# Ledger of designs, part 160: miniprotein binders against q9h3h3

Target 1, 235 residues: q9h3h3
Amino acid sequence: EDGFTAEHLAAEAMAADMDPWLVFDARTTPATELDAWLAKYPPSQVTRYGDPGSPNSEPVGWIAVYGQGYSPNSGDVQGLQAAWEALQTSGRPITPGTLRQLAITHHVLSGKWLMHLAPGFKLDHAWAGIARAVVEGQLQVAKVSPRAKEGGRQVICVYTDDFTDRLGVLEADSAIRAAGIKCLLTYKPDVYTYLGIYRANRWHLCPTLYESRFQLGGSARGSRVLDRANNVELT
Key: E = the ipSAE of ESMFold2; O = the ipSAE of OpenDDE; V2 = 0.75 times the mean of E and O plus 0.25 times the DockQ between their complexes.

## First folded at step 13 (miniprotein)

Design yD7 (at its last look DockQ between E and O 0.88; V2 from the best seeds 0.00; counts 0 for: pae E 1.55 > 1.5)
Fold by OpenDDE base, look of step 13:
Structure yD7 (fold): chain B 235 residues (1-235), chain A 103 residues (1-103)
Amino acid sequence: as target 1 above (235 residues)
Amino acid sequence: GSELLRWKVRMLIRFAEILVKRAVELAKKGDVEEAIELLEFALRLLRMAAELAEKAGDPELAIEALKLAAEVLRKIAELLEKQGKPEEAKKAKEEAEEIKEKE
């Protein structure tokens, strides 16, 4: 993925964040209604712009599920951005460690596991498994992109509260694997998104901290998690 | 909240500018259809940027986004003319003029 493709995808994601979301909120809606909601809004059929014959008539940015323990906290994103501008002006070296410290200082600690799936039954099934895991409290929050007009891959995002909490990141991977998902997962902190740091950036920063690969017959986890920064297997 | 909105607006404008630059490069290579698609996406981003700027209470930033939108529409019109679509090109020019009248 070249730098332009990464910026284009980031622009699409930002535009989607501004459009209406289809949300199942387990804090206000009984868990017994989840199956009916999933049947009403299968991600492979929900269209980005409300195409004729889709379950949605209006544009949808994301389909999301909020768990009972979900509390939206983005931290001090404004302070983070100001500190990032000051850092760039200072001419000091910018490293993954620098960004980690900025994130900690400003409490911008959220991150997400990402999976890319083609539209269809496999996507809808994967989403249903994730949505159930969120409602059951194994995961806190997840979202999936609606179907694009071109029928490209859809993305499921599963969030964790703290990308610096290695155990929490690994627990989320385990819950995703327990939901039956076998595809490649990549973990990205949201701090990179808030600072406009994408793939092939001028600072040579990798926004992907972890990769998870499914493993048959392995340990109780069912996956191998690679720390991309250190090139070390964690599992 | 307003600063975050202003940040989003600036990011949308930046993305639109990147898309416009790429569209111009594609158009020079003869990929006119793909260039128009990128410009249409840039236009959407700039419209969203204008709306968010208004919500942020920054009318000057909204006007900046709309000016850029009018420029994108003119570029779309030029490319539509090259495709032999003069009626669609005219509509894009008219829309660009309507934006200027609101400024």
Scores: ipSAE 0.614, ipTM 0.850, lowest interface PAE 0.7, mean pLDDT 90
Fold by ESMFold2, look of step 13:
Structure yD7 (fold): chain B 235 residues (1-235), chain A 103 residues (1-103)
Amino acid sequence: as target 1 above (235 residues)
Amino acid sequence: GSELLRWKVRMLIRFAEILVKRAVELAKKGDVEEAIELLEFALRLLRMAAELAEKAGDPELAIEALKLAAEVLRKIAELLEKQGKPEEAKKAKEEAEEIKEKE
């Protein structure tokens, strides 16, 4: 079941990638317009397919905020995919270290913190906090899924530019916590997305590299971060 | 560039095939409405795949996606007949034939 669930969620995410997005782009839109935009398009009320009564009349795949420093750069994805195909046909074993080296070699280093929240005030408040952090420059890029028909959990994705830069990943975690977010966060490098590798894949690879748990009265960062690949606490 | 678009097309096709496999399993268990919902999602993915394949300049890949879309529509029609919805089944079959003629 977990394998199909992961595949189903990946399929939904890819379909969403292909549909139109609602974007607040701080590079072209004054920051003073952000609060009105957030009020117009709360993620708990923006519907995936433009239901009657929604703020949107057309399908929306993602709601996104681009910071002023956002510079899109996916790296050498084509070279990465070619090397991946060659590796699969070589008969060599595929390990977590293999994916890391492919990502480094081809400069496909971006990744994202993920959080899952039920629709409603908590989701909209969390998204607003993340969006403000992006526009203010503490974070670079974030997106949130729209409301599904069934009203299930929605996902906020907060991107970082280098999953091997542990300090940068931890700084993003701290900025997320500073926005008042206390739920579990998981971190996934984009290399897994570009190679189509999801949880319960045939190679037994785990796309989750880091986990962040809020720690009440704990470290200065406000969370405990675990590197799942090496079973090492980073905080 | 175009290679990234072709990768997206292949992933959409793979996901559609996985959804179809699950839908067949659900239909055998009697969950026909849920099976149809998964097939409709698979169909949507295949239509997106065909559009992206054309944008990538890969008509062979577009034809592959469209052939699968027609097969999915025929399966949807079969299940709709079992649901007692023959007019909807007829529309799905007609749509499948329109896709086949376009190939």
Scores: ipSAE 0.498, ipTM 0.819, lowest interface PAE 1.5, mean pLDDT 88
ESMFold2 (binder alone), look of step 13: mean pLDDT 86; pTM 0.856

Design yD8 (at its last look DockQ between E and O 0.78; V2 from the best seeds 0.00; counts 0 for: pae E 1.6 > 1.5)
Fold by ESMFold2, look of step 13:
Structure yD8 (fold): chain B 235 residues (1-235), chain A 103 residues (1-103)
Amino acid sequence: as target 1 above (235 residues)
Amino acid sequence: GSELLRWKIRMLIRFAEILVKRAVELAKKGDVEEAIELLEFALRLLRMAARLAEKAGDPELAIEALKLAAEVLRKIAELLEKQGKPEEAKKAKEEAEEIKEKE
């Protein structure tokens, strides 16, 4: 893929992170209000900049749902970034193994399953299923991008708290599939995000750690999960 | 904390510079409409960076973002003149001068 395209997407994602978010927070909002909230803010109709006729009048960077047990903990991000700067000047090679160790040392272990869907019923239905799974406690936290320029895909991110805990990552995949989602899922550790490492980066790193593909009559989880770095199946 | 926010602001400025360089290349190729779209995106990033820098109490970083924003607006005005849109070009030039005075 094109390096400029990846940089453009990274720029939009960073800008979205810093704009206001629409949040359903199960820690402070009764679960019985979820269906009304989902109906009010379908991701295919919530616009990035508050277009006329959309349910939002102000910019929205992300639409998010926080589960009852969600306790945000990014780890030692400041120490991670300092060590990253030192690594870049050290002469030591920058590899996926080096980044993994950096993430472990600084306890920056969260990551996310990603799915990309066009605006419409399929996206809104997938988001609603994910949001319910979060509020019901099968998942901890998820977000979805708002609608942007015509023809643009939107992304749903489903977070896990430890990319090295393969059981936990596989359990999140299973919960996503139980919500009826059959599309390709890719998994990206948050360490890449905090260090500003995207596709087509100068170090030629691949931020995608796992892939999940739905299969009929497959494993107990209903999907096939592949470790991209080692080309091995986890399921 | 504040160190991470400052890093994010600098990354917004960096992305804007990348978009500007690409927009100049597109304009040289005659892709003026796409060039303007990229410049408008760069401008949005720079306005965000300036607002965040002010909230963070970093006026030097805000000035850096505003200087580039004014430059971007002047480039937009130049391209709009070439498209025969002098009213829009005038508006962009006026915004650039307002930003320059705020430096």
Scores: ipSAE 0.491, ipTM 0.807, lowest interface PAE 1.6, mean pLDDT 87
Fold by OpenDDE base, look of step 13:
Structure yD8 (fold): chain B 235 residues (1-235), chain A 103 residues (1-103)
Amino acid sequence: as target 1 above (235 residues)
Amino acid sequence: GSELLRWKIRMLIRFAEILVKRAVELAKKGDVEEAIELLEFALRLLRMAARLAEKAGDPELAIEALKLAAEVLRKIAELLEKQGKPEEAKKAKEEAEEIKEKE
């Protein structure tokens, strides 16, 4: 993906964040209603702009599930942005370590596992597995993109509270694998999004920290997780 | 919350500007259809930015986004004329004029 494609996808994601969401909140809704909600709003059929014949008549940015332990905390995003502007003006070297320290200082620590799937039964099945894992408390929060007009790949995002907590990131990978997900996963901190750091950026920063590949017959985790910054396997 | 919203609005405008630049380049290469698609996306972002700016109590930023939207609509109209779609081009021009009257 060239820099333009990455910026385009970031713009689409930002626009989607501003549109209404379809949310199942396990804090207020009984878990017994999840199956009916999943059947009503299958991600492969929910359309981004509320196309005729879709389950939604209005635009939908995301379909999301909130777990019982979910607490939204974005940290000090304003302070982070100011510090980032000051850092750029200073002419100091910008490294992944620099961004990690900025994120820690401003408590902007959220990150997500990403998976891309074609629209259809496999996507809806994958989403149902993730949604159950969230409602059961194995995961905290997840979202999936609605179907685009062109029928491109949809993305499922599974969040963790702290991208610096390697164990928490790995536990989320294990829970995703336990939900039956076998595709490639990539982990991205939200701090990169808040700073406008996408693929092919001028600082050569990789916004993907981890990559998870499914492994047959291997370790209890069912995956191999690569630290992309250090090119080291963690599992 | 308010500063984050303003940041999001500015980012939407920035993305729209990037899309417009790319659309102009595509149009010069003869990829008029793809150029129009990018401009339509830019227009959606600018309309969203304007609505968010109004919600944020920043009418000046809303007007800025709408002015850019009117410019995008004029570019869409020019490309539609090149495609032999004069009626659709006229509609885009009329919408651009309606935006100016609200300013």
Scores: ipSAE 0.459, ipTM 0.781, lowest interface PAE 1.0, mean pLDDT 89
ESMFold2 (binder alone), look of step 13: mean pLDDT 86; pTM 0.857

Design yD9 (at its last look DockQ between E and O 0.73; V2 from the best seeds 0.00; counts 0 for: pae E 2.3 > 1.5)
Fold by OpenDDE base, look of step 13:
Structure yD9 (fold): chain B 235 residues (1-235), chain A 103 residues (1-103)
Amino acid sequence: as target 1 above (235 residues)
Amino acid sequence: GSEMLRWKVEMLIRFAELLVKRAVELAKKGDVEEAIELLKFALRLLRMAAELAEKAGDPELAIEALKLAAEVLRKIAELLEKQGKPEEAKKAKEEAEEIKEKE
């Protein structure tokens, strides 16, 4: 993907964040209602703009599930942005380490595992597995993109509270794998999104910190996780 | 909450500007259809930006977003004229003028 494609996708994601969400909140809704909610709003059928015959008549940005322990905290995004502008003006070198320190300083530590799946049964099944893992407390929060008109791939995002907590990132990967997900996963900190750092950026920063590949018959984790910044396998 | 909304508005405007820039480049290459689609997306972002700016209590920023939206509509109209769609171009111009009257 070229830099423009990455910016375009980021713009679409931001626009989706602003539209209404279909949310199952396990903090307020009994877990016993999850199956009925999943059946009512299968992500392969929920349409981005509320197309005729879809479960939704109105635009939907995301379908989300919040776990019992979910507490939204974005940190000091404004302070982060101001510090980033000052850093750019200073002419100091910008490295992944610099961004990590900015994120820590401003408490903008959230990140997500991403998976891309074609619309259909496999997507809905994957989403159901993730949603259950969230409601059961194995994961904190997840969202899935609705179906686009063009029938392109949908994305499932599984969040972790701290991208600097390697153990927490790896535990989320394990929970995703335990939910039956076998596709490629990529992990991206939200700090890169808040700073407008996408693929092919002028600083040559890779917004993907980790990559997880499913492994048959090997480790108890069922995956191999690569640290992309250091090019080291963690598992 | 209001600060986060303002940030979102600014980001939406920046994305719209990038899309417009790319659309102009595509139009120069003869990819007029793709250019129009990018401009339509930019227009959506700018409308969203205006709505969010109003919610944030920043009417000046809302007006800025709407001004940009009107400019995008004019560019869409110009490209529609090049495609031989004068009626659609007229509608886009009319919508651009309606936005200006609300400013």
Scores: ipSAE 0.602, ipTM 0.850, lowest interface PAE 0.7, mean pLDDT 90
Fold by ESMFold2, look of step 13:
Structure yD9 (fold): chain B 235 residues (1-235), chain A 103 residues (1-103)
Amino acid sequence: as target 1 above (235 residues)
Amino acid sequence: GSEMLRWKVEMLIRFAELLVKRAVELAKKGDVEEAIELLKFALRLLRMAAELAEKAGDPELAIEALKLAAEVLRKIAELLEKQGKPEEAKKAKEEAEEIKEKE
């Protein structure tokens, strides 16, 4: 029963991935169109299943912006899954270190900064800032969840291409802060998502690798970043 | 390729079965409305699985997903009858029979 939450979250994620996405693709769309697109599809009003009165008439899994330099490479996800099954039956311990090595071996290195915001102006404003940063080339790719029927917090995901590249992850944090984002950010490698490992998992793994907290006063980046795996400040 | 599609179908079916198991537990506790919501989600996953299995060229997996979808619809109908919603229950039963005929 304790594992049900992890599998449920994985099921919801898979369904959202398979539903249509609303995409602004800077590789094929002029940057001058971005403001109109943002006004048409604010994440606080785009509904998950196309509720009456929303800007979308069909289900939307994600709202996304692809930067001009975005080149998708998910790595060897099928090999990762097979090795994960073998690891679980091997009797070897399942630790953050073994997951890191598995991700490196199969080149599943992407990860994402996450922020959770309630529907409304703050969410739409944060998303607009992130979307502009992506189109301007400071970030690679971002997505935001649509509004659920019940409401509740929505998530903005800002991707990086290599969670083992700490400087690259910190550079993305800085770009997010430069876009005016001041809320808590958490960083999760995609390997955890592909294996269905969320906070409530049977192995008690912590999928959050880094935390970023915005701080006023003294910091060059305006944030304090903690490495959760090693319990070390990166600043 | 087709191997990745089959993996996705298998995962969707597995998730749907977990949702059904949880819904049965909720219904036994008297949380019938929440049980129905989980069953509706499971049904959605199974319909996605059947569509994806057809795309992967694996009709046996599609049939498996559709059989499970029909079973979920019958369970939804049972719970709707317990809530005093016989017209909705009838619609769910009719949909389940339509899926069975497609086999």
Scores: ipSAE 0.386, ipTM 0.767, lowest interface PAE 2.3, mean pLDDT 87
ESMFold2 (binder alone), look of step 13: mean pLDDT 85; pTM 0.852

## First folded at step 15 (miniprotein)

Design pE1
Fold by ESMFold2-Fast, scan of step 15:
Structure pE1 (fold): chain B 235 residues (1-235), chain A 86 residues (1-86)
Amino acid sequence: as target 1 above (235 residues)
Amino acid sequence: STEELIERVEELVEEILELFFEARKLAREGAPLEEIEELIERAEELLEEAEELAKRAGVPPKQIEFIREWVERLLRRVREAIERAK
């Protein structure tokens, strides 16, 4: 509806990784401090490059919450990128299976559910719900973009540690829905981001593996999940 | 050829994924342990085959170890699902 896409926002997210992050780390901070932290740093008010009158005077790349059991592992990204370059030179077919095999052999397995919301109460409320689910152990880790200089949408990213574990990805979707989230969600493996594979790539790869839509009604799932690659509904 | 060996490893990886998906689903549903163990046993057989073919294809030991660690992580999730279903 506003011209922002998951691919466009993913490219912007990479630029933010080098700037400081505002982090609530449940491994070292008591859960009782979360509500105060959320009130201090609502994502609709935290500005990307700092602003008089915002909670931050300095640039902020991401606002993140780490779960108690969170153990970061980005894998061998350098090895992945070198293998990808070799694969392109080899002339071998490039398929989703080939990318999965490269991801597994270089341990670059993380992926994320993404949701895009306009700055405001709905965004802040959604982020608070996700943050509480992370601190309570229902989700592993999440981050949200700060408010851009322009009036564009912000993105909440909810990570899973292994995109090849389909059931784990679906369990994360269920936890997001249980947190009260009703907007469209899309799931992307980080391997596509590290290799620079976005929408409309020359290999006809779909970097979005799953799409989740909130189901209005009495469904036990709470959502309809589509496997984008095979065009099959999983729920 | 090296190409054919790697393609076979890709096929085995996809089959391992399907077996662990089914095993974890059955575990979550509280299915008999015998049914779950049969799927895990088959996945371990395919892992051994994938490791041998990757080695023959000249895949570095570190990358072959990552395939093993990946399967061990999936197995751990199945064990957790079994425990929660009890």
Scores: ipSAE 0.494, ipTM 0.834, lowest interface PAE 2.4, mean pLDDT 86

Design pE10
Fold by OpenDDE base, second read of step 16:
Structure pE10 (fold): chain B 235 residues (1-235), chain A 86 residues (1-86)
Amino acid sequence: as target 1 above (235 residues)
Amino acid sequence: STEELIERVEELVEEILELLFEARKLAREGAPLEEIEELIERAEELLEEAEELAKRAGVPPKQIEFIREWVERILRRVREAIERAK
């Protein structure tokens, strides 16, 4: 269940990028207005297409919060895609290392922690915790998917600037856990999304680099993070 | 299940990519246009199937649009390769 939602949500992310977003930008809006904004636009009630009775009358692609340090930089996605096509044509072996090098070369380094939650109080509460952490500067940027007509799980994405910076990825996990999030987290670089690399891809590339499981007690981080590529616990 | 539908969509997207990369390869090798167009037509059929399955799976329209735009970008490159081989 969690796997399908993550790639579906990665493609949704790129496509929902084209619909209007409900954004709280901490760079331009006082932090004191966050609670009113969260109350006005609870993710469990905001509908993808602006259904009757929803807080939104128009389609919404994402609900997002931008922190004070947020700087949008997507890198050279077009160059990345061209290089990827050339690589596929070359017949050269494609590995996670190959994709990492492509990402570095084209400066497409963003990645995200993903959590999947059913619509309702738990989702709205989780989102509120993440939004506060972003506004307080513990996280840089996050977004949540609106409610679909058919229901199903919604996704919260918490971004980091560089998926190759292991420390930064782990710091974001710690901040998410400190915000009260206890569910399973998976970390995916955006490069996999831009290249259309899904879980069952012909190259057997796993788009999930890290998995975080909540741990009660003992760890200062409140989680155990697994490096999926090496099958090694990092914490 | 929704999961099964999405898995099928992912499989179809991979198959589309394989077809279009083969079409581009054939174009670069100077293969007959009819052979290349057959692969393109098949890729377009699979794209329509993928879009329908994605809709049934509750994939947001924009994700579906993204898949289409991605396929269309590759198709443009195939067409460019055909024109360069002429």
Scores: ipSAE 0.005, ipTM 0.203, lowest interface PAE 10.6, mean pLDDT 83
Fold by ESMFold2-Fast, scan of step 15:
Structure pE10 (fold): chain B 235 residues (1-235), chain A 86 residues (1-86)
Amino acid sequence: as target 1 above (235 residues)
Amino acid sequence: STEELIERVEELVEEILELLFEARKLAREGAPLEEIEELIERAEELLEEAEELAKRAGVPPKQIEFIREWVERILRRVREAIERAK
């Protein structure tokens, strides 16, 4: 039973990436159009498969905002997968460090801060804040999932282009906090996704690199960031 | 051995990461330019060493190119932080 559920969820995730996206692209669209676009496509109302009562008549996989400087880099995912196979057969320890080396040598460097929120006003408000930060240049790229039928929480993904650039990751966290976000955030490098590093992996690796918790009146950045791999605060 | 060369390349890459993080942190905080430049110079020296050892280890040219691109992207951010701190 659980097997069928897992296969169904995997198929749904692949379909979302392949289905059309609703995109506000700040590289080609004036910033003055953002507020109208956000009002037209609030993520709590945009449905995954389209409904007569929703803003969309067709399936939507993701709702995204691209910053003015957004320049996607494909990296060498095929080379990464080949090197991963070689690493596994080599007998070398599989650690966050060896995965980082594979990511650097194959230029698969992107990662993202994740936040999960229930459908409703708070999700739409959080997304609007994130979208504005992207268009204003404080964040690079973000996307949010549409409302799934009988779905639970929706996810906002805020991307950085290099997970090894720790200060860049921390600056993205600060920008998210400055946008008014107070919920728990976790950071995942895309290399972990390509290599199948998830919750209960056989190598006992934490599936996230960083965790950010909001703090009141403390540090200037408004959050405490923990390095999950080493269980050490990044200050 | 090839394995020892690869391990040394990985050690150098990790040292470069730490130097660049420190350089970027100092640049953001408006530290003296001379201190930041010393870290950058050391990182560039280690990059040249890593490239040479990677070449000797038979690492594909494209992967060596990716290591250099990675370093140069972070160096660009260090230089941007220096300008912002002025």
Scores: ipSAE 0.731, ipTM 0.913, lowest interface PAE 1.0, mean pLDDT 86

Design pE11
Fold by ESMFold2-Fast, scan of step 15:
Structure pE11 (fold): chain B 235 residues (1-235), chain A 86 residues (1-86)
Amino acid sequence: as target 1 above (235 residues)
Amino acid sequence: STEELIERVEELVEEIIELLFEARKLAREGAPLEEIEELIERAEELLEEAEELAKRAGVPPKQIEFIREWVERLLRRVREAIERAK
């Protein structure tokens, strides 16, 4: 129904969220300490389950930076999940609009720009740029996955607090580009993540709302942003 | 029917999103306050309609409060954009 890997992806995500996080919290830590923290915990070297030879000996689920004005509000996730189960049982059509309605009604509004990079210098450099933008107040919050035991790409997530605020989403894209990021970015509302809706789902929903591609010159923003739902270019 | 009421609330939500996106965009561009206020006024009217229909559909009070808080947060961002454009 949801596909072979859906339960595995959900289990991995839950484990990462429940394991300890390495956090630079600009609300309580001076900005002058950021560079030392980034040098101590480069994401290409921090291991998911710990290794005596790495920066961490214990498991790390995520490496995160909280902005000075960041105020977490995940909404009513339990209520959202209960409503989702009821919706599936009701036989009512499941559409992007229906999910937006559930998200608003349960205050589960956050979303994120995603970028996937191989472990190495470019990942660490990209993360440092994002982290500085967060501490400087241009972005609100971001996190990056640690290095998997078997390898593979790592993900940087840059959050906005309301996926229905299109301008806020575009402002975050602009700040990411200003930080020197040139790779493909995709934007996904957290409501899709909480409900376990990934690329291949039985409702044929596209969990990606926006796609951003770097454009040298041309655009004043430095990127082309496509609205995937309406197939229209915003920039 | 309850289904028809919820579908209308969904339509109103989409209209509110478009109105407030346009209002914030105009505010950032320094457009006349009267034009921005017309969009805000329309969004507030749609919010009242959405709240009434949601109540008739049996949506819990807490969830109706979330709809209002959502619109009020977006309205606050429009006002912030107006202030920054000055």
Scores: ipSAE 0.522, ipTM 0.840, lowest interface PAE 2.3, mean pLDDT 86

Design pE12
Fold by ESMFold2-Fast, scan of step 15:
Order: C-alpha cells, then structure tokens, then sequence
Structure pE12 (fold): chain B 235 residues (1-235), chain A 86 residues (1-86)
C-alpha cells in the first residue's frame, strides 16, 4: 500500500545520495565552462547505473550545480534524529508546527522546490535554465536525478537555505519562473525528508509546504503560490 | 519543570515567527516604519526571553545559538523588504 511506496522512495533516495555525483561547482570552476558541462551531461541521457551508450559508464546518483555564494549548512541532523525519537516516544501529537520547532532548534532549515519532468528535450532545457540561474547567482544550488532504467519522470530540486523564510522561498520561485520554467512546482523542507515524511505518512502531514503554478496576468506577472498547510494564497 | 520550560520556549519561538511574518507583510505593503519596528522590537524581546528559558532548561548552547541565528536571518529579510518597498 502507501506505506510500501513511501519506504521504497526513501530507500531509492538514500541509494542516490550514496552513489557518486556529477557536480559543476561555480565556487572553483569558471562560469564559461558551464555550457560545455551541460552539453556533456544532459540529464535525459545520464543513466542511473551507467551504460556504455550514455555519458557515464558508472553509476550516478545526482547531477548538481553549486552557486558561487553557496554555503552549505546541514545543521545538527544527529540531534534532530534524537529529538525526533524522543518526540515519538513522548506520545505528543506530531504536527507541522512541532516539526518546524525541531528544525529551528537543530538548524535543519534547508528546503527545495521540486519539479517532475519526463526524460527528453524539455527536461534538459529546464535543467540548463536552472543551472545558469545558479551560476549567475539568482539561485543557490540545484540538482537533477539521472534517467532511471525504466524511464519514468526525473526530478529537479532547487534548494533554499531556510524554509521558514517565506520571502526567500518566494524569491526562489520567482527566479525559477524567470529561468523559463512553467511546470507545477512544490516546496518540501529537508527536515521532512530526513524524518521520512512522504506522500503517505502515519502522521497525516502534507509532505509539501507550498505549491507554485505558472500564470501570467493582472498587474503582476509570474506564478500563484499557495501555502498548502493554511490554504492561503501568497501571490 | 524542564518540560514546561521547553514548551514555553517553543511557544515563544512560534510567536516570534508570527511577529516576523507580519512585519514582512507590512513592510511589503509600505506600512509606516514605526509599526514595523514595533513588531521587530517585540520579536527581539521574545528572543531574549526564549534564550534565557532555554538556558535554564539545559538546552545545549549550540541549539540556543541556532535559534538566535534563525531569528537574525529572518530580521535581515524584514529589513531587506523595508528597503525594497521604497
């Protein structure tokens, strides 16, 4: 059932994080090399487990671009996990607010905008736009999954450093839209990923905090962003 | 008790979050600077209270520092919104 799907997704995510990554790091690599790197490693052609016919012969977990100003801070994940165990054994209700407090206390604040696209030109073009925005400084960091053996959708993750910073989350959405992205986006805090909050979870939490839909109209251009927990439109 | 102190810290942090959200909203709307600064000052007062209670509850110094860093980042964003609204 749903529990099996969530556990399967978590196992796949852990395996990808453990496998080698293809990284363009703008902190140490000139921006002029980006276009050649993107041409060498289009995500629709990079295979998850390697193939002589693809750009990679060895497994690749993620394809990533780090911005020049990117300063990673994963927080105190070990402390978060200990506090999570204590919370569960306390018998207290597990709510979005309680998880937000755990995240703040342990500085596990990063989150990401997610977009799911089928393998092909549209995915590669979207990734190129995101990668250029990262290297140019409009976004901090992003990654995209390689092509799975069965095909299926691939995911682009665009990170922000603080999911409690609504303004920062909205600015990232604007930068994604300015890069030419028009598909549905959803925002997920990394604390949910570390604690295993997926589509179907035992605490009945919505696995994403925000949803962004592309729209052009009115006095403002861009997307409509919805706060999913409170059902409030932010734009 | 330690548990009661921790619950109070959680309540203060939640109140700080709400105050800073309102401050950002007002700043974006071009509200009077005095009103925005009152919310900022209240959030800073609650942060000092939360830090003191967390210390009394035996919360590790690193976690208390994380709470302060979090508030300071949000305060910077509020002040950026004030500047952009001009």
Amino acid sequence: as target 1 above (235 residues)
Amino acid sequence: STEELIERVEELVEEIFELLFEARKLAREGAPLEEIEELIERAEELLEEAEELAKRAGVPPKQIEFIREWVERLLRRVREAIERAK
Scores: ipSAE 0.121, ipTM 0.633, lowest interface PAE 6.1, mean pLDDT 84

